Miniprotein binders against Probable L-asparaginase (ansA). Designs and how they scored, part 11

Target 1, 322 residues: Probable L-asparaginase (ansA), of Deinococcus radiodurans (q9rrx9)
Amino acid sequence: MPASLPRLALIHTGGTIASRPSPDGRGLTPQTPPALPGLEGVQVSEHQPFNLPSPHVTPAHMQQLAHLIEQLAGGHDAVVVTHGTDTLEETAFFLHLCLPAGLPVVLTGSMRHAEEVSWDGPGNLLDAAQVALCPQTAGRGPLVVFGGDIFDARTVTKVHTSAVDAFGGYPGPIGRIDRTAAGPQVHYFARPEPRPTFRPVTLERRVEILYAYAGWQGEGYAGALERADGLVIAALGTGNLPPELLPLIAATDKPVVLATRTHAGPILPVYGYAGGGATLVEAGAIPASFLNAHKARLLLLVLLNLGASREDIRRVFTQGVF
Below, E stands for the ipSAE of ESMFold2; O stands for the ipSAE of OpenDDE; V2 stands for 0.75 times the mean of E and O plus 0.25 times the DockQ between their complexes.

## First folded at step 2 (miniprotein)

Design f5 (from fdA3 with E33Y Y35T T37E R63L)
Fold by ESMFold2-Fast, scan of step 2:
Structure f5 (fold): chain B 322 residues (1-322), chain A 80 residues (1-80)
Amino acid sequence: as target 1 above (322 residues)
Amino acid sequence: SKVTIELRVDSPEEARKIALEILEALRKELGVYVTVEVENGKVTFTIEVNDPEEAERIAEEILKALEEELGVKVEVEVRE
């Protein structure tokens, strides 16, 4: 009766890591995912719930992926997901909201395709698998592994359109993986943090994002409010908008979340001029803390589909699920 | 109804390639959730369908396509 090998579920969802030049010259299309290289003594099961470029991935696909991971949890020690990089951070964050931290889940992808010199796919995939199987990874929830860095799903974001080292965020990576003669070495710079888990049954409620710019007077707000059950506004600086938005936000009972178009830092409701963050929060706006607009959208989407009240939504955002 | 389709192939590397191609074909034709597992030269995929006879027809079409396009021999079993 020998001890069984560790079991890894490898889930392919598409992206550049699976892409190759089309024979007809149409450019890159999702095709065959890469094989897991250089990992011996591990039993691998492979799954492909969808095969899409990541701009085509929707919250419904993210929920499908979450259900698959739950089904695999009883038979596997770890999960690795290959995903396109454009919306990888959104899928990772959705999984962070919806999955318990117990089963290690690591997402990865690549910036270069299989026929490019220095394709980053195999290295990222090997690193992701080794991180997922590392005992220290337990309890940390979904992680993103890319270019040897380990990122928390709450804070990771794609910071470059084409660099191989495309992922970042604030405060940055929570760990690293290095390849040594003694094998892989995983180092975490932070301890696992406890977090709430949400389990929406339906995703029928809708959330839209509006982007503030110099000279914006609320164009698009009324239409978005009519279509959606909640709104996220990528506001200016620490959460400021033009004065035209103050009476509009005060007049609605639908949740309006303030995120920032700034690269990093939290929403801080400190400015008291008309449209300043303090006036908007007083009018009922909900600060997104450190969440960027698209992650704030996913959190609001999940909470609305759970039937959460506006006050429950405020409490969840302000308790720092980031 | 739930239908499981199993393929057996001699090469683990070819089993993996075949599994991923079948997975894409099944998703395109059935529009359903499909799970594929590859282990020790065996490819197993599981689908949930309302009509089990449709799964059998699709499995036969895929098997024929694989034999004609890839020149590989596979063995198929359909179970409910």
Scores: ipSAE 0.000, ipTM 0.344, lowest interface PAE 12.4, mean pLDDT 81

Design f6 (from fdA3 with R16L L20E L23W R27E E33K Y35I T37R E39T R63L)
Fold by ESMFold2-Fast, scan of step 2:
Structure f6 (fold): chain B 322 residues (1-322), chain A 80 residues (1-80)
Amino acid sequence: as target 1 above (322 residues)
Amino acid sequence: SKVTIELRVDSPEEALKIAEEIWEALEKELGVKVIVRVTNGKVTFTIEVNDPEEAERIAEEILKALEEELGVKVEVEVRE
C-alpha cells in the first residue's frame, strides 16, 4: 500500500544546485528547483519557501524554514533541504538549535551547476535522501551530507571556495554513505546525543561579529556595541585579545562571546597577561566552547531572542549543551 | 503518465495547510503515490500512473473529491 512507503519532504531554498547561467552571461541566477532523482519506493513532497543564493539567506529565512519543517513533521519520515553552500552551515546550525531531534533533517547542495560536466547536485541529493531515510539517522538532529560525508551541524564548515568536496570541519565527518552493489550503506562513527531545543518567537535582537587581527586595538567595538544586543569576537588562538579590549569588555553589561579565528579547537581561558583569555573571562567575556564565530553568533542570537539573562547565556555556552 | 493538479491560494501558510489535507486525502482515497510541490502560494500535486487512460480517470476522481469534500477550486493537467 502507498501509505506503508516512507515519506520524504524535499525543501528547496536555492543555491548553485538550482542555478543556471543568466541569459546575458553575467553569472549564475536562481532558477527552478533541481529535478528529483529516482527514489523508487519513496513518497516525496516538494516545497520551496524561498529561492535565494545563500549569501542572501538571513536568520529570518532560517526561522521560516524551521517553521515549515515543524509543520511537515507529522506527515513525513524525513526531510531533505537543498541550500546554497556559502551559508549552509549557518542554516544547519540554526535548525539544530530550533528543531527537536525526532524528525531526521539533512541539508545538502552542490558546488557545480546543472550545465557543468560532473554536476554534483543529483548525487548529493540522492545521498542526502538515503541518509535521511536511514533508521540509524534517528536522534542525530540536522545533518549536512556532501560528497558522501555526513557532518554534525555544530562543527561542519565550508573549508574550500571551489572544491567539489568543499565541506569539512574538525574533527571531521561523523559518518559516511557509500554506494555499493547491494545498495546504499550508511555508517556512523559517533552516537546520537540528547540536545535541548530553543524556540524563539522573534529574532529582533541583534548580534554582530568583530574580527581580531595583529595590531587591532578595539576599532569598531564601540559602534558595534551601540547597535547590537550582544557581540561575538573572533579572537586569537585559544581566546586572546590585545590589552585595550579588557577594560571595554569589563565596562559593558551586554554579553560578549569569545570565539576564535583559529580553524578548530575550543576557547581555553589559560593566559593571564592583559588581554589573555583568563583576564577576559574574569572581566565578563563568555567563552564560545568549540563554536566558530558565525555559529556562536547564531546561538547568542537565539538565546537573546528568548530573553535569556547574561548568566543563562554563559551557562549554555560553558556547559556546551546545545 | 502523470496527473498534475494546481492550486493557487492567498498565502504560503494557507497553501501548506491545504496541501497537507489534500495530500493525505488523495493517498488514502485513491491508493496512489502523490508528489506535492508548494511554492509561493501555488500547490502542485503530481500523481504517477501506469498509463494515460488511468491518469485521466484519476484526474476526474480527484477533481470531484476536491470540489465536493474540500470546497476548493482546482485545475488539472495530464502530462506524459
Scores: ipSAE 0.000, ipTM 0.348, lowest interface PAE 13.3, mean pLDDT 82

Design f7 (from fdA3 with R16Q L20Y L23F R27D E33L Y35W T37K R63L)
Fold by ESMFold2-Fast, scan of step 2:
Structure f7 (fold): chain B 322 residues (1-322), chain A 80 residues (1-80)
Amino acid sequence: as target 1 above (322 residues)
Amino acid sequence: SKVTIELRVDSPEEAQKIAYEIFEALDKELGVLVWVKVENGKVTFTIEVNDPEEAERIAEEILKALEEELGVKVEVEVRE
């Protein structure tokens, strides 16, 4: 018998790219998407687990999405998720942590709405679907496709509030897709990397983020630590804080992860003054590796809800195998 | 408890495939943290669990998965 047509699951979570009028003129309806150039001969199923502006998406919604993707894995060759851009990088990273590398998953969205000239939605959706169905995508885990660039979930971030090419991150894309007369051409610049999958049952443990600024002396730290099971601090430069934080971090048994408010680069514990990164790590702080503060928060949230010890958490972050 | 399992494979590409298979075998386990390091065709796994008997069971599941899914039958050195 001839092979079945490729099967694509298209999951809508919100945003302009996913909106279609219902037969009665009200909101989104789960239906086969309209024919899109380049997707002729693809069997598409549509799903809408929720329909939220991305600032309203929570880790619980991300876990619901992960469960849906796992349920779809046996019946589909690839998954595309349309998502609002403001928290898309967090959903992508959560899925990276919680999904095995088996089924190709690509997230995308749009910066412009359908009424604007050069609406980027259809192009991003087509690119995402073609990347997801490309054999070279296998084993890479969840990816973000935007403006023809392919991003790793661990490093992708929204770098502009309104630009159509709003996504970036250091060291940049891991690949690209170009549309040619011969069809889509996918180019990867990096090899897939093996990594663990984390499987929390509940997400009841809490993690808060604190943002360091010139003149901060730890205001808000005690209250946040009392409410939360772990903390992330967006520290200065390579992971430095004022000296007031050193005894506070040394005194707690709860994990405190050092990220940086700097746009790129890893935490490096090189400064030995009171509050310098070396003193904070010696006091028990956990460096976030290359993760920005909100991604470090999601990793810490997942590990805490898995029941990981502080030493387990330190090892996951410091060895960078996630 | 911590159990470190070292598996040597001739091909770096094959080592990556084995690592992915191990993650798939462990994706149904709760409360298990696994770190994988791939260097010069050598795959090192560190499994951290609260119960040492559970670590042995998990190691056996990994070996079974390697044999059934990849056709690879190897002897693994366990370091506690």
Scores: ipSAE 0.000, ipTM 0.204, lowest interface PAE 17.4, mean pLDDT 80

Design f8 (from fdA3 with R16E L20E Y35E T37K E56R E60L R63L E67R E75Y E77T R79E)
Fold by ESMFold2-Fast, scan of step 2:
Structure f8 (fold): chain B 322 residues (1-322), chain A 80 residues (1-80)
Amino acid sequence: as target 1 above (322 residues)
Amino acid sequence: SKVTIELRVDSPEEAEKIAEEILEALRKELGVEVEVKVENGKVTFTIEVNDPEEARRIALEILKALREELGVKVYVTVEE
């Protein structure tokens, strides 16, 4: 009997992997997506819901992408998304929140365009497709594959502006793919973990981020609270702010999530001075667990648009189960 | 507004047992009318409510309860 071939959906959203020099010399602009290289015995369908530089991608585009993936899930064994690298980690995390863990979804991109020496696009795309189709990938998605490393959507971040190995995050990759004489080899360093799925219908609720700096006394806080339904503050160290923020946070019924501007590590509310993490949590601030500020923003955005209470939001963040 | 809950389990017998337990719990706790469909290892529950905000809150509550109690893969969708 003939074997049924694996079915892969390839979704292009834009970025450097599809960029070429503009005819008018104004730098790089979106162009035709690259062809999928060297996957023998795979049935590929191609889709392009939008074609944007990743700084132009919004949560509404991320939701559009999630809906497309849901539509494709019944007819495909795996999904690969090509995406610009600047907001790829945010799209990956949004998909993580909104898609079932059992569906293999892999996001990738490139740091160099097709005219550059050692264009990384085809290699990243091939790696992403092979990871997505690997049976060991089931229950882990969505994942980011870049430079042979496999990253968890919750922790992956772009750590360099221009290096070809631009993606990282603490504790680092959860797996790797290597090309060998025996074919591709996929290694995972951890087991898949069950997680919930959050599925907001609307994204009308708004969340803003404020960035703490030495000498900040809460400038911009009142205006942000007036405009938004919730806030994220990229605080200092393990989750500390100046004393001026303590009464402001205590006075609002809107959720204020405490993240950190530090590159890695969870919020730890251990300091008891005025504005220290322990005092802020006692005043009602919600620790972001291990999420960076922009991922904490997406989780808060999703929960607010589901109509979650402040106590429900606190439980989701503090238990780290998402 | 519509709330849909999908569960996947390893056996058809287990799926029917889980469907009965969840249906009874949902009627008891929420007092809402629930339709259920069992198809192989997949159990689908649908709850119709008039308020989109209520639908979203119910979906979040169900997601938390099913994850904690049953340890099964849970998929919850809210359609307004």
Scores: ipSAE 0.000, ipTM 0.091, lowest interface PAE 24.8, mean pLDDT 80

Design f9
Fold by ESMFold2-Fast, scan of step 2:
Structure f9 (fold): chain B 322 residues (1-322), chain A 82 residues (1-82)
Amino acid sequence: as target 1 above (322 residues)
Amino acid sequence: SKVTIELRVDSPEEAEKIAEEILEALRKELGVEVEVKVENGKVTFTIEVNDPEEARRIAMEIIKALKEELGVKVWVRVTEGD
C-alpha cells in the first residue's frame, strides 16, 4: 500500500489576508478564507473557528483556537493558522504557553489585502505550510512565518504598522525559508528548546497593563488594581518607575509584573533610587525577564487562572522557563 | 466607606512604634478617626472616609516616607470595604 500523504490542518481566523472591499464602500471587512496555494502531495483540511479582525481577538478566542488544535493533533502532521497581524504575536504566545511542542503549529497573515498589487497573503501562506511540514520544525512549538522569516513565539513582535516585512523582534528570526528550483529550503539558526505546557480551564481572572511615561505619578494604578487580579507595568529602561509607585507596589498582595517600554532587552533590577528596579523588586514586583508587556500579560493571565501563588508566578517569570 | 491598611514589619518589637508614628501622621493629614490594631508584627489601620481613593493615596505617601525614614522593611496590603 502507498504511504499516507502528509496531513495539514489549515485554520482561518480572519485578518487582512481574508479581507475584501465591502460592497457598501465602508472599507475592508472579513469576507472569505484565503484561497489555499497549490500544495502538491498534501492532504489539507480547512477550519474556521472564528473570522475576526485581530483587534477583536480575545484570550477566550485564543483558548478556543488552542482547543481546536488539540482536537486536530491526532489526525494531522502540522497546523497552519491564518490570523490578523495586529494581535498575531499574542495569539502565537498564548498557543506557545498552552500547547505541547509535539505538533508543528505555524501562524501567518498578510499586510496587504487580495485586491492590492503584490498581495503577500498567498506567499506567506505557502511558506507557512512548507515550514510546518518540514521535519526540522518538529519540537519548536508555535512559530510565526512572515516574509520568508521564521520567528519564535516568545520574541516575535510587529515592529512596523504598514511594511510588508512588518514582523521582527530581538534577537530576530530563528530561521528562514527560501524558494529554490529544487523546492523549499528551510534553515534554522537556533535549536529547539524544551518548555512546559500550561493548561488553564478558565480565563476569568483579569490582568491589565499600565504604561509609564515621563511625569507619571501612578495615575490609573488604583483603578486598574481594583478591577484586575494582576498588573503589568511597561516601565522605563531596565525596569524603573517614578518614586510614587514604590509604596503602591509595596501595598498590594496582587502580582505586579515589571516589563519595559524599551524595544529589546531583559528587566535588570539594578537601580537603588526610590522607584529604581531594585527597590521595586524588593517591594514585591516581579521582573518580566525578556517578555514585552503584552506577552507578560498573557503569561500572568494564564498563571493566575491556574491558581498559581505569587511565589510560583515570580519563579516562572524570573527563571524564564515558559 | 472604610479603608483598611495592613502592614507587616521585619521585627514584631518595632511594630508598635511604627504603628504610633503612622497613626499620628494619618490623623494629622486626613483629619479623621483611625482605629489601630497591632498583633505579631502585623499593624492594621481602619479609616472611615468619604473618598477612599484619596485616603489610600495619602496613607501610602505617609507609609513610604516613614519606611524610608526608619529604614524598615514592611509588606503593605490595602483593602476597601463597607
Scores: ipSAE 0.000, ipTM 0.073, lowest interface PAE 26.4, mean pLDDT 81

Design hA2 (from hA with I48E)
Fold by ESMFold2-Fast, scan of step 2:
Structure hA2 (fold): chain B 322 residues (1-322), chain A 80 residues (1-80)
Amino acid sequence: as target 1 above (322 residues)
Amino acid sequence: SDETLRQLIDEAKRLIEQARELLDKGDPETAIRLLQEALDIAREALKEAEELGNPELIERAKELVDRAEKLLEEARKRLE
């Protein structure tokens, strides 16, 4: 292919977009990756580092994907990744943390498989490729494109189990792609922001998540701390927990990050009752800023595997320097 | 303090050894990042060792600066 044509790397990792009913009738299984539809005049290279349902994707697979993307950067103008939707937001955020600025990377998938009526795979894949090749996409880091919406990796989340427009997050999309008579039209609502890149060598350090509920008194906390090097708690509201957690958090030298089980909004350590956010932060807890629990887990995992101090971890989370 | 300097020297050495392993495994991009960090740490350690006048730590820090610079040059050539 001539070097004057745009060069796109298409990386398949699995998910419903590549799934078909099993020949033995046991449900959906990964099969041959989908072909890139209707994008003429583009030089495409195809890659498949793994082919997994997204619940089987681990941070080690995410790191393998990051290394592949870096290897492809010198020979390509853009990258599209097809991925299962259940952990797509976690892979996107890991790539956001670990890839250098420069090469446009867009992740997509589908909610319906190829034999279902109104399969969303080809449309999402075409949209993702067109967004990735759009000059305005440069410098934005990894993005998620789904149902015509363009999402930032830091805030995108799967908000519905089965809807075709399954992705959302607060404050919502940073852009859209529309199919017009004049061709594809990409519109961004926000400017690209400069960000640091983190480069952990190993991912041996462990981080677990605990979920707070009405009546929780810290059940599972001690066991999680024994197994893990750091902990994330999906706390209540703006970052509040029952009073039993206050002495537990105060007693550990391991980092404990406060995220919220609330759908949207940042941690605000304003409540002064025992277990209120202000008392937990005073005891040493680290607010997750606007990150949900599973993204806060990935950031903490990356920082711990870099050997970051508790003070450095607090600074990164509280200043939003990621 | 001498103790703080020894910690900086040990960390720079660890990063250089880790970068060599990554370079051997075909990851020069990550190796360059670790080597740049190691070089910054080794240069700071050398400055502090010279201010304190500790000849053992000056020698160790100089060795690490040299090792980091040479390995960084090698890693950058692999990207050319």
Scores: ipSAE 0.000, ipTM 0.094, lowest interface PAE 23.6, mean pLDDT 84

Design t11c (from t11 with A31Y K34Q I43W)
Fold by ESMFold2-Fast, scan of step 2:
Structure t11c (fold): chain B 322 residues (1-322), chain A 82 residues (1-82)
Amino acid sequence: as target 1 above (322 residues)
Amino acid sequence: SEEELKKILEEAKKLLEEGKYEEAAKLLAEYIAQELGVTYRIWVGDKVIEITEDGKTITIEVESPEEAEKIAEELLKKIKEE
C-alpha cells in the first residue's frame, strides 16, 4: 500500500482573498478555488465557519475558529486560514493561546483586490499552504505568512494601511519562503519555543482598552472599570502614565495591564515619578511584556475567563510564558 | 462514472436533509477518497454545506453553523488514508 497524500484544511473567514471571480463574470463569490501548482498531490478540504470583514470578527468568532481547527486536527496534517488583514494579528494570537502546538496552522490574507494589478492573494495563499505543509513548521504554533515572510503570532502586526508588505513587527519575521527552480524553500531564523495552551470554556468576562495621550487625566477609566473585569492601558513609552492614574490603579482589585502605544519594545518599570512605570507596578499594575495593547487584551481576556488569579495573571505576563 | 456520482450525491443529500449525518458521511467517505485529484472539496459555509466533485456541486442548507461543521467533521472522519 502507498503512503497517504498530505491533508490540508483550508478555512475561509472573509476578506477580499476569500472571494473569487465568478467564471460567468458576475462579481466575487465563494467558489471552488483553482488548483494551485504547488499543491499537486495534496488532499484539500475547504470550510467557511463565517464570512466577515475582519473589523467584524470578535473573540467569540476566534473561539469558534479554534474549535473548528481542533475538530479538523485528527483528519489533517496542516491548516491554512484566510482572513481579512485588519484584525488578522488578533485572530492569530488568540489561536496561539488556545490551540495546542501539534497541528501546523498558518494564517494569510491579501492587501489587493483580485481586479487590481499584482493581486497578492494567490501568492500568499500558495506560500501559506507550502509553509503549513513544511516539516520544519512543526511545533511552531500558529504563524502568519505574508509577502514570503513568516511571522510569529505573538509579535506580528499590521504596520501599514495599504502597502502590499503591510505586515511586520519587532524583531520582524522568524522565517521566509522562497520560490526556486528546485521548488519552494522554507528557512526559519529561530527555533520552536515550548508554550502552554489555554482552554477557556466561555468568554463572558470583559476587557477594555484605554489609550493614553498628552494631557490625559484618567478620563474614561472609572466607566471602563465599572463595565470590565480587567483593563489594558496603552501607556506612554516604557509604561508611564499621568500622576492622576496612580491612585486610581492603587484603589482597584481588578487587573490593570500596562501596554505601550510605542510600536515596539517591552514595558520597563524604571521611572519613579508619580505615574512612572515603577510607581504603577508598585501600585499593582501588570506589565504586558512585549505585547501590544490589543494582544495584551486577548491574553487578559483568556486568563480571566479561565478564572486565573491576579497573581497568576501577573506571572504569565511578566515571565512571558504564553 | 457521471451516473454513479449523481446517484451517490442524491442519496447523500436525502440523508443529510433527514439529519442522518453518520449515514451520509459513511456513504460519501469512500467515494470522495476514491475520486481524489489535487483537491476534494467539502465546502462549509455559515448555514450551508457544499459537496463538489469535478465541477459538480450539491448545496445543502442547514439550521446553524454548528450543524454544518458537524456534518463536515463526520465526513472527514470517515475518509480513509492509503
Scores: ipSAE 0.000, ipTM 0.240, lowest interface PAE 14.5, mean pLDDT 80

## First folded at step 4 (miniprotein)

Design ac1 (at its last look DockQ between E and O 0.02; V2 from the best seeds 0.00; counts 0 for: pae E 22.8 > 1.5, placed apart)
Fold by ESMFold2, look of step 5:
Structure ac1 (fold): chain B 322 residues (1-322), chain A 80 residues (1-80)
Amino acid sequence: as target 1 above (322 residues)
Amino acid sequence: SEEKYRLTIEVEDKPGALREIWEVLRKHGVEILEVYVERKGDKAIITIEVEVEDEEQLEKLLEELKKLPGVLEVERIEEE
């Protein structure tokens, strides 16, 4: 009697884990993906919708990736995505927003390449695959696995430019995987949470990010507002801006979302001085909840492409329903 | 039956150049198997391996890529 094996889709998208020689004639040699010795009982299919350094990845690429994952869902038990680390957290969050939670999807990458001693690619890839196939992973939506830590896509971020332990975020990982003599052991610290799925058909809307700083007088605001369908401002502290921004925000009906330039933490619109967060929200600004600016941009982009009203956009952000 | 091809695209190295190329590829429904970028001053050479239905789809893709602003040259790489 033939046995049914677990089916894993492995999707490569590029990054340091997949570096290759220059095409200028220096002798092309593809970098072979590492073998996955802990997966001998798993049927693996491999796919490469694109092969890009992660700074070149766009929301259109993220949507193509989501489409491929949905096509693969009927024939697979889990998906692993390899991705460059600079925008990995944005792709993870986009997939979190746009894929239903049923099929496990785990993203990973590496900080070192194959020519470095103790390169982290094979370990991260094997960990990601084993987490993706773990029954406890079902229903959690897309996850990031890096250095044995398991991260929620909403909170994970790259916190160091060069350290091997480069990923973190607030409040931190939601689980661990350890490979032991008894095999892989996956432990979660949090239960799965229900969330909506957003399904934009196109991503033609434009969202720009502005960054607040000491002495900012609103430089760039008018041009960004004219070009964009909505704005995100990486504001000061809990969501405060210099006073010059208050009348500018009051004068537009386009959504203006307040995230923080602070490492982490929610927007708390409590200050009543001109430009304080309470005054900005009264003027129409939308607090980003706990999302950083680039994740808030992705959520706003998705909602605008779904035709959500400004009131619906405010509700999604402020109630944290994502 | 699908066929694999390698292309080089020389572009002005500006933000968004690859996104415009990606939009053309997405419209044609092609799968990108490999992308490499080498930057030379204010220009970049992008090498792409794609999977297309046939040579007709490839030729239409090449024509559209050549029309993009900032694209200087598009060439099909021949393999030995």
Scores: ipSAE 0.000, ipTM 0.098, lowest interface PAE 22.8, mean pLDDT 84
Fold by OpenDDE base, look of step 5:
Structure ac1 (fold): chain B 322 residues (1-322), chain A 80 residues (1-80)
Amino acid sequence: as target 1 above (322 residues)
Amino acid sequence: SEEKYRLTIEVEDKPGALREIWEVLRKHGVEILEVYVERKGDKAIITIEVEVEDEEQLEKLLEELKKLPGVLEVERIEEE
């Protein structure tokens, strides 16, 4: 039987890649999604579950997207998602938690809109599609493709507000795609790690993030703890806080995840002064390891909605198997 | 050779019910590959894919899960 043509699902969600100047002069707004540059020998289906600027994307939208991808999985060999760049790393990470690793899912977007001289949308979209359809991409889970770089959803972060190469993170890209006259060349520098898939049905549990700063005395902590089912703190350095936070963390039975406001590196609970990471962990704080605060929030949100105990949450974060 | 099994657990959706299930799974040292939790009224339906060492370990796990307070039903989903 002739080998069936590869089947790609293209899912548009909005963002800059779909944005144009608004006719009313309000600025850039998501409008018509970009067309996929011609891929010969590929069957493409297009979907648009919503059309949002990425700041308007919520965990509920991410869950809707995950569900759509699962529905499409049986009829497609790969999925590409176009998304706004501001929260793309959060959506990618949510999909990383909630989708099986087997189906290729590649998220992309653009830093330039279609009316700019250097519109990066078509290039990123073509790269994403070619990466998604590459046999070596299978089993890696959700990826982000931007500027020819391939990123792991677990580690990728937006590192610049305006540059075309807006994505990075530690340790950086796990692969690259380059187009030559001979065709696309995809190289990977890492192997996928086994991970569970988490499938919460509802996302009703609430997780808030607090941001640490010099002289912080716990402002906003009490209110956040009252409203939320769990907290993430973007802490100083390796997970240190002002001393005022130590008794506050010790007094709660709710999960408090200790992340870092520092761009790169893990939480290391080694400091023994009041508010030092070691004292906070002893008081019951959960170290987020290498996850930044907003990704730690998504993991905590997922785990809470699965009915995980504080100890289960601690184990997941500390083992790093997700 | 590690074997994969899919299980469905129906439980009364009471505080701590899900925690008890996780504690049993942890106690048995099974690797959880997939977790799906659906809440339906006063019940939760948990679907998990687990990796176990052998069928004996699976049977022991199933027996212990069935003994938990609030667990209504535990079923193995046979892959056709």
Scores: ipSAE 0.009, ipTM 0.221, lowest interface PAE 9.4, mean pLDDT 90
ESMFold2 (binder alone), alone request of step 4: mean pLDDT 80; pTM 0.773
ESMFold2 (binder alone), look of step 5: mean pLDDT 79; pTM 0.766

